VHH binders against Protein leg1b (leg1b). Designs and how they scored, part 35

Target 1, 342 residues: Protein leg1b (leg1b), of Danio rerio (Zebrafish) (Brachydanio rerio) (q4qrf7)
Amino acid sequence: AVVTENGLPIQWRKAPSDLSHLPISNTGVQVNPWVYSQRMTMLKMVINATNAYMSSMGPGEQENPLWSLPLQLGWKLKSGRLADPTPDSSSTCGSEASDPVCISPLSFFGCVNYYLSVLPFLAAVETGVVSSGGHQMLIQVPAEVAQDYCSSYSDCSTKHPNTMAKWHLFFQSLRQVSQSKESDFNKKDSILGLMWAAEEESIQTASGACTERQKLYSSPEVSFQQSSVNLGAFISAAHYHASIERSGKFMSHLPSRVLQEADSPPNIADLSTEENHALYMLSWMNSINQLLGGSLVDLWRKAMCSAQAREKGQAFLDDLILDPKFPGSSLWSIICVMSTSC
Below, E stands for the ipSAE of ESMFold2; O stands for the ipSAE of OpenDDE; V2 stands for 0.75 times the mean of E and O plus 0.25 times the DockQ between their complexes.

## First folded at step 20 (VHH)

Design z04 (from v04, 19 letters changed; framework vhh_7b2m_4; at its last fold request DockQ between E and O 0.88; V2 from the best seeds 0.00; counts 0 for: pae E 9.0 > 2)
Fold by ESMFold2, look of step 20:
Structure z04 (fold): chain B 342 residues (1-342), chain A 119 residues (1-119)
Amino acid sequence: as target 1 above (342 residues)
Amino acid sequence: EVQLVESGGGLVQAGGSLRLSCAASGFIFSYYWVGWYRQAPGKQRVVVAEIRTGGSTTYSNSVKGRFTISRDNAKNTVYLQMNSLKPEDTAVYYCAKSSYPSWHQFDYWGQGTQVTVSS
């Protein structure tokens, strides 16, 4: 899949760096996260505001671990995953050619991304990491889907208290961890741990809240959606450092189009060897974990017992996803060997 | 006990070819990255080639296009096919395995096999 434009997320440059161009009233700024550029702006504001606290990740702003979020939004656009999934829909949402580019409220991945963009944005504003310019953020939600989306910090905290608490803790802790006397290695692992605790909670919350949308997709696409949620448990446990370059490489192996009923990984003719392998491995990871009642994820978490082990776990995830020859049949046994060191 | 036994070294004329073998035992060979390193007289040991658990390969710039690493998991053996040899390739060649499944640090080394390329 295509995931970057000039080393940046898809249509990154089209997204303003703040919300100053939007209507401002006595009640606040009207923000429409169903316009692609506005959702991207929310992510851009969060990345820009957190860069000052990310020196432990390495040199340069490209090392900020939050880059995975706008990259995945761009991949979702480019792969057709922000479009209306209903059969014979006339909607132009999810099309790069549209002006403005919109995100369908019926898209599964558009729904999941809401929980990974709007919720952290609201928490970042509430903690003061992102400046609101003194204005209340008025998040628009279409009436038809209002039950699926919270629209303010207080609303989101009431509906999803654990999720909002974890995002709040992440943003609240950034300055203190970045300024601590710990080594950069330990600071990096701590920041990544807080971030992934929040991201994984958002993913789990979204998988429940967005579930009804899955009925609109082919069986292979639903399987991929479920496998992607399962992958989140592995990535989060490893405190995966998702820089622009690393995320871009990883996501370039994700499927470049929505899967159809006849598609059967790893033998999808119009997808690359790399895309077929990634689909196959994600499916295998999810299937083994389900067959074992969650034991594969449990064993993985045991193997991720220290910062050093998590670094090794990150390398393992790269190896199993990015190497098309990785022996999927050995997955359980290899993770078992890894866990014996803990 | 982990054992890595290199063979196939020797004297060869510039432009010639040589195939190194490394027999591995004492661990589940297919789970680990394996590779070849070399140490020229008076120099530090440096990477030549690595082959990952899944079979993906990486080469140093000085050997790209001339050397080929491969593994045979059924025989617990890693190979280095060295073509178009140059006097600069003269070194002791070491077989190595990674310290952890799918991990980039190598912790077990063979005794080495001498490769000498005459001009």
Scores: ipSAE 0.012, ipTM 0.531, lowest interface PAE 8.5, mean pLDDT 90
Fold by OpenDDE, look of step 20:
Structure z04 (fold): chain B 342 residues (1-342), chain A 119 residues (1-119)
Amino acid sequence: as target 1 above (342 residues)
Amino acid sequence: EVQLVESGGGLVQAGGSLRLSCAASGFIFSYYWVGWYRQAPGKQRVVVAEIRTGGSTTYSNSVKGRFTISRDNAKNTVYLQMNSLKPEDTAVYYCAKSSYPSWHQFDYWGQGTQVTVSS
């Protein structure tokens, strides 16, 4: 899949750097996350505001682990996963050619991304990491699916207290961790740990909130959606350093289009070998985990017992997903071996 | 105990070919990256080729197009086919394994096998 445009997330440059252009009511700034550019702007603001705390990640702003968020949003757009999935929909929402580009509220991945964009943004504003200009952030919610979303920090905290708390903790801790006397290696691991704790919770929250949307997709796409959620657990446990480069590379192996009923990885004709492999491996991981009642992820978490182990685990995940020749049949056994090191 | 035993080295004329083998034992061979390193007299040990757990390969620029690394997991063996050998390829060649499954850091090497390419 195409996941970057000129080395940046899809339509990154088209998104304003701040929300100053948005209407300000007596109650606050009205943000519409269902406009692609506005959602991207929220992510952009978060990344820009956190760059100063991410020196332990490596040199340059590209090392900010939050880059995975706008990249995945862009991938979703590019792959058609922000569009209305309903059959025979006449809506152009979610199309790259639309102006403005919008996100369908019926999109599963759009829904998931909501929890990975709006919630962290609101937390960042609440903690003062992102400047609000003294205004409250009000998030527009589609009327028909209002129950699935929240409209403010307060509302989100009420509906999803654990998720928002984790984001709050992440942003609140950034300054402290970055200024600590710990090694860069440890700082990096700590920051990533906090970030992924929040992201993982967001994904879990989203899985619940967005589940009904799965009815609108093919069985293979639903499988992929579930597999993606499962992958989140592995990535989170490994404290994956999702720099722009690493994330881009990883996501480039994700399917470039919405899967159809006839699609069966790894033998999808119009997808690349890499995409087919990634799909197959994700499905395999999820299947095994399901078969084992979740014990695969537990075993993986056990194996990710230290910063060093997690670093190695990241490499394993890269090989697993990105190497078309990786032996999926060895997945469980390898993880078992890894777990014995802890 | 981890063992890596290289073989196949020797004297060859420029333009000739050699095939190195490394027999591995003491670990689950298929889970680890394996590779070939070489050390010329008076020089540092350098990577020649690596093969990942899944079979993906990387080569140093100096050997790219001439050398081929492969592995047989059933035999716990990694190979280095060296074609179009040059005098500058003269070195002790070492087989290596990664320290962790699917990890790029190598922590164990064999005793090495001498490859000498005469002009």
Scores: ipSAE 0.609, ipTM 0.830, lowest interface PAE 1.0, mean pLDDT 95
ESMFold2 (binder alone), look of step 20: mean pLDDT 87; pTM 0.876
ESMFold2, fold request of step 21: ipSAE 0.000, 0.012, 0.000; ipTM 0.465, 0.508, 0.127
ESMFold2 (binder alone), fold request of step 21: mean pLDDT 88, 88, 88; pTM 0.884, 0.885, 0.883
OpenDDE, fold request of step 21: ipSAE 0.465, 0.400, 0.122; ipTM 0.787, 0.758, 0.619

Design z05 (from v04 with T50E Y58R; framework vhh_enristomig; at its last look DockQ between E and O 0.01; V2 from the best seeds 0.00; counts 0 for: pae E 20.2 > 2, placed apart)
Fold by ESMFold2, look of step 20:
Structure z05 (fold): chain B 342 residues (1-342), chain A 119 residues (1-119)
Amino acid sequence: as target 1 above (342 residues)
Amino acid sequence: EVQLLESGGGEVQPGGSLRLSCAASGFIFSYYWISWYRQAPGKQREWVSEIRTGGSTRYAESVKGRFTISRDNAKNTLYLQMSSLRAEDTAVYYCAKSSYPSWHQFDYWGQGTLVTVKP
């Protein structure tokens, strides 16, 4: 999949750096997250506001672990995963050709991304990490899907209290953890731990809230959607450091188009060897975890018991998913060996 | 604050031409569908034409072939080129912005510009 433009997320430079151009009413700033550039602006504002607290990640702003969020939004656009999935729809929503580019409220991955963009943005504003200029943020949601999408900090806190609490805690804690006397290695692991706890809670919440949208997709695409949620549990447990470089490489191996009923990984002719391998491994990991009643993920979490173990877990995930020659059969034995070192 | 300012109205003989403009501010012009409406004396406001994101156009049957809608996203300006004008085209013409990107509901309106076609 193509996931960057000049080293940045798809259409990153078209997104304004703040919300000053948006209408202000007596009730607040009207933000439309169904416009691609406005959702991207929310992510840009969060990244820009958090860069000061990320020195333990390494030199430069490209090391900010929140870069995975605008990169995945760009991949979703490029791969057609923001489009209206309804059969025979004449809508151009979610196409790069639309102007402005929109995000369909019926898209599964557009729905999941809402929980990874709008909810953290609202928490960042509430904690003061992102400045609102003194205005309440009013998130526009079409009336016919209003039950699926919370639209304010208070609404989101009522509907998804655990998710909002974890995002709130992440933003609330950033300055203190960044300024602590810990080593950079331990600061990095702590910041990533807080971030992934919030991101994983968003993913789990979204998988439930967005589930009805899966009925609009082919069986292979639904399988990929479910496998992606399962992978999130592995990545979060390892406190994966998702810089621009690492996220970009990982997402370049994700499928470049929506899967169709006839597609069968790893043998999809118009997808690359790398795309076919990643699809196959994600499906295999999800299938084994389900066969074992969730215990594969549970054992992985137990194996991720220290910062040193989590660093090794990140390297293993890179090998497993990104290297077509890496033997997938080693997953079980590696988890068992890593678990015994706890 | 959303602002739509129409101009280019005036008095014209039957069969004549006019070009209306609508200067837009307070929103990102390229995100939205923009349309022309008109209101003749003593009648309800009626839809005339729209231009959608990406440039596709729609026209009311009464103006099709005589009116052309266009937009210049760099200048934040909507145009209506009117030709072969008839007395029935006499109305105040309004520019309208869709409520949401790629949305058929229009909540924001200009003050209008008067077009008078002599009988």
Scores: ipSAE 0.000, ipTM 0.111, lowest interface PAE 20.2, mean pLDDT 85
Fold by OpenDDE, look of step 20:
Structure z05 (fold): chain B 342 residues (1-342), chain A 119 residues (1-119)
Amino acid sequence: as target 1 above (342 residues)
Amino acid sequence: EVQLLESGGGEVQPGGSLRLSCAASGFIFSYYWISWYRQAPGKQREWVSEIRTGGSTRYAESVKGRFTISRDNAKNTLYLQMSSLRAEDTAVYYCAKSSYPSWHQFDYWGQGTLVTVKP
């Protein structure tokens, strides 16, 4: 899949750097996250505001681990996963050709991304990491699916207190951790741990809120959606350093289009070997985890028992997903070996 | 106990071929990255080639197209097929095991086997 434009997320440069162009009411700034550029702007603001705290990640702003979020959003757009999935839909929403580019409320991945963009943005504003200019942020919600979303920090905190609390903790801790006397290695691990705790919870929350949308997709796509959620657990446990480069490389192996009923990894003809492998491995991971009643993820979490282990675990995940020759049949056994080191 | 034992080294003429072997034991051979390194007299040890967990291979630029790394999981043996050998290929060749599955750092090295390329 194409996941970058000139080394940046899809349509990153088209998105404003702030929300100053949006209408301000007596109650606050009205943000519409169903406009692609506005959602991207929220993520852009979060990344820009957190760069100063991410020196432990490595040299340069490209090492900010939050880059995975706009890259994911871009991938979703580029692969058609923000579009209305209903058969014979006349809507152009979610298409790159739409003006303005919008996100379909019926999109599963659009729904999931909502919880990975709006919630962290609101938390960043609330904690003062992102400047609000003194204005309250109000999030527009489509009326037809209003029950699935929240409209403000307070509303989100009420509906999803654990998820918002984790984002709040992440942003609140950035300054403290970055200024600590700990090694860069430990700072990096700590920041990533906090970030992924919040992301993982967001994904779990989204899974509940967005599930009905899965009815609109093919069986293979639904399987992929579930596999993606499962992958989130592995990535989170490993505190994956999601820099622009590393995330981009990883996501480039994700499917470049929505899967259809006839699609069967690893033998999808119009997808690359890399894409087919990634799909197959994700499916395999999820299937095995389901078969084992969730114990595969538990074993993986056990194996990720230290910062050093997690660093190595990240490399393993890369090898697993990105190497078309990686034997999925060895996954469980390898994880068992890893767990013995803890 | 982890063991790596290189063999197959010897003297060969320029343009010749040689096949090195590394017999491994004491770990699950296919789960780890295994690499060939070489050290010429008076020079630092340099990376030559690696085979990863899934069997993907990589080569140093200096040996690309001439060397082929492979393994036999059933025999727990790593191979390096060398062709079109040059004087510059003269070195002690070592096999190395990664310290962790699918990891790029190595924690165990063999004793090495000497390859001499001379007329």
Scores: ipSAE 0.702, ipTM 0.876, lowest interface PAE 0.8, mean pLDDT 95
ESMFold2 (binder alone), look of step 20: mean pLDDT 83; pTM 0.837

## First folded at step 21 (VHH; framework vhh_7b2m_4)

Design aa1 (from z04 with S30D Q105R; at its last look DockQ between E and O 0.01; V2 from the best seeds 0.00; counts 0 for: pae E 17.3 > 2, placed apart)
Fold by ESMFold2, look of step 21:
Structure aa1 (fold): chain B 342 residues (1-342), chain A 119 residues (1-119)
Amino acid sequence: as target 1 above (342 residues)
Amino acid sequence: EVQLVESGGGLVQAGGSLRLSCAASGFIFDYYWVGWYRQAPGKQRVVVAEIRTGGSTTYSNSVKGRFTISRDNAKNTVYLQMNSLKPEDTAVYYCAKSSYPSWHRFDYWGQGTQVTVSS
């Protein structure tokens, strides 16, 4: 899949660096997250505001672990996953050619991304990490789907208290952890732990809130959607350091189009060897975990018992997903890694 | 605060013409499909015409060739030119916007303007 433009997320340059151009009402700044550039701006503001706290990740702003968020939004646009899935829809949303580039509220991945863009943005503003200029941020939510989406920090905290609490804790803690007396290795692991706890909670919340949208997709696409949610549990437990380079490489292996009913990984002719492998391994991981009642994820979490174990876990995930020659559906390989990490 | 304010309704003889206007505010007008719906006495509200962000138009079968929808993005205004009016065109006409950018469902309405076509 194509996931970058000149080393940056799709249409990054088109997104303003702040929201100062948006209308201000008596109640606050009106933000429309269904316009692609406005959703990207929220993520840009979060990255820019957090760079100061990320020195433990390594040199340069490219090491900020939040880069995965705008990169996945770009991948969703490029792969057609922000489009309206309704049969015979005339909507232009989810197309780079649309004017404006928009996100369908009926898109599964557009819905999931809402929980990974709007919610962290609102928490970043509430904790003061992102400056609001003294204004409340009011998120436009279409009336037809208003129960699926929340529109303010207070509304989101009421509807999704655990998710908002984890994002709040992450942003609230960044300065303290960054300034602590710990080694960079331990600061890095701590920051990643807080970030992934919040991201995983968003993904789990979104998988429930966005579920009805899955009815509009092919069976192979629904399976991929479920496998993606399952993969999130492995990545979060390993405190995966998602620099722009690592996120870009990882997402380039994700499918470049929405899957159709006849698609059967690993043998999809118009997808690359890398895309077919990643699809197959994600499906395998989800299937085995489901067969075992969640025990595969539980064993993985137990194996991720220290910062050193988590670093090895990250390398294992890279091998499993990104190397087409990695031994296929091998539960034994995963068990061996789990056994040797602790 | 989404507002849609219709104007231009009135009484007209069959075969006559009217031009409806709708002033929009509280949203970024250029991003949304906008349109006109009507509700005759004792009937449900039904589509008359829509115009998309790119300027493409659609019309109900009963008004094709007689009505023309247009938009002026600089003025945040949508228009309905109604020609060759018939008594069955008598209704309250509502300006509407789509729920989402470039979306086929409409869920925001104005207060409406009365159009009455006499025999």
Scores: ipSAE 0.000, ipTM 0.151, lowest interface PAE 17.3, mean pLDDT 86
Fold by OpenDDE, look of step 21:
Structure aa1 (fold): chain B 342 residues (1-342), chain A 119 residues (1-119)
Amino acid sequence: as target 1 above (342 residues)
Amino acid sequence: EVQLVESGGGLVQAGGSLRLSCAASGFIFDYYWVGWYRQAPGKQRVVVAEIRTGGSTTYSNSVKGRFTISRDNAKNTVYLQMNSLKPEDTAVYYCAKSSYPSWHRFDYWGQGTQVTVSS
């Protein structure tokens, strides 16, 4: 899949750097996350505001681990996963050709991304990391599916207290960790740990809120959606350093289009070998985890017992997903070996 | 105990071929990266070829098209087929394994085998 434009997320440069152009009501700034550019702007603001705390990640702003979020959003747009999945839908929403580009409220991945964009943004504003200009942020929610979303920091905290608490902790801790006397290696691991704790909880929250949308997709796409959620657990446990480069490379192996009923990895004709392999491995991981009642992820978490182990675990995940010749049949056994090394 | 034992080195004329073997033991061979390194007299040890857990291979630019790395998991053996050998290929060749499954760092080495290519 195409996941970057000139080394940046899809339509990154088209998104404003702030929300100053948006209407201000008596109650606050009205943000519409169903407009692609506005959602991207929220992410852009978060990344820009956190760059100063991310020196332990490496040299340059490209090392900010939050880059995975706008990259994911871009991938979803390019692959057609922000569009209305309803059969014979006449809506052009979610198409790159739409003006302005919008996100369908019926999109599963659009729904998931909501929890990975709006919630961290609101937390960043609440903690003062992102400047609000003295205004409350109000998030517009589509009327038809209003029950699936939240509209402010207060509302989101009420509906999803654990998720918001984790994001709040992440943003609140950035200054403290970055200014600590710890090694860069330890700082990096700590920041990533806090970030992924919040992301993982967001994905879990989204899984509940977005589940009904899965009825609108093919069986293979639903399987992929579930596999993606499962992957989030592995990535989170490993404190994956999601820089622009590393995330971009990883996501380039994700499917470039919505899967159809006839699609069967690893033998989807119009997808690349890399895409087919990634799909197959994701499916395999999820299947094994389900078969084992969730114990595969638990074993993986056990194996990720230290910062050093997690670093190595990240490399393992890269090989697993990105190497077309990786033996999926050895996945469980390898993880077992890894867990014994702790 | 991890053991890597190289064999197959020797003297060969320029343009000739050699096949190196490395017998591995003491670990689950299938899960680790294995590779070949070489060290010429007075020079640093450098990577020649690597093979990942899944079998994907990489080569240094100096040996691309001439050398082939392969592994036989059933025999716990990694091979280096060296064709079209040049005097510049003269070195001690070392077999190596990664320190962790699917990890790119090599911490275990064999004793090495001498390869000498004469003009």
Scores: ipSAE 0.539, ipTM 0.808, lowest interface PAE 1.0, mean pLDDT 94
ESMFold2 (binder alone), look of step 21: mean pLDDT 85; pTM 0.853

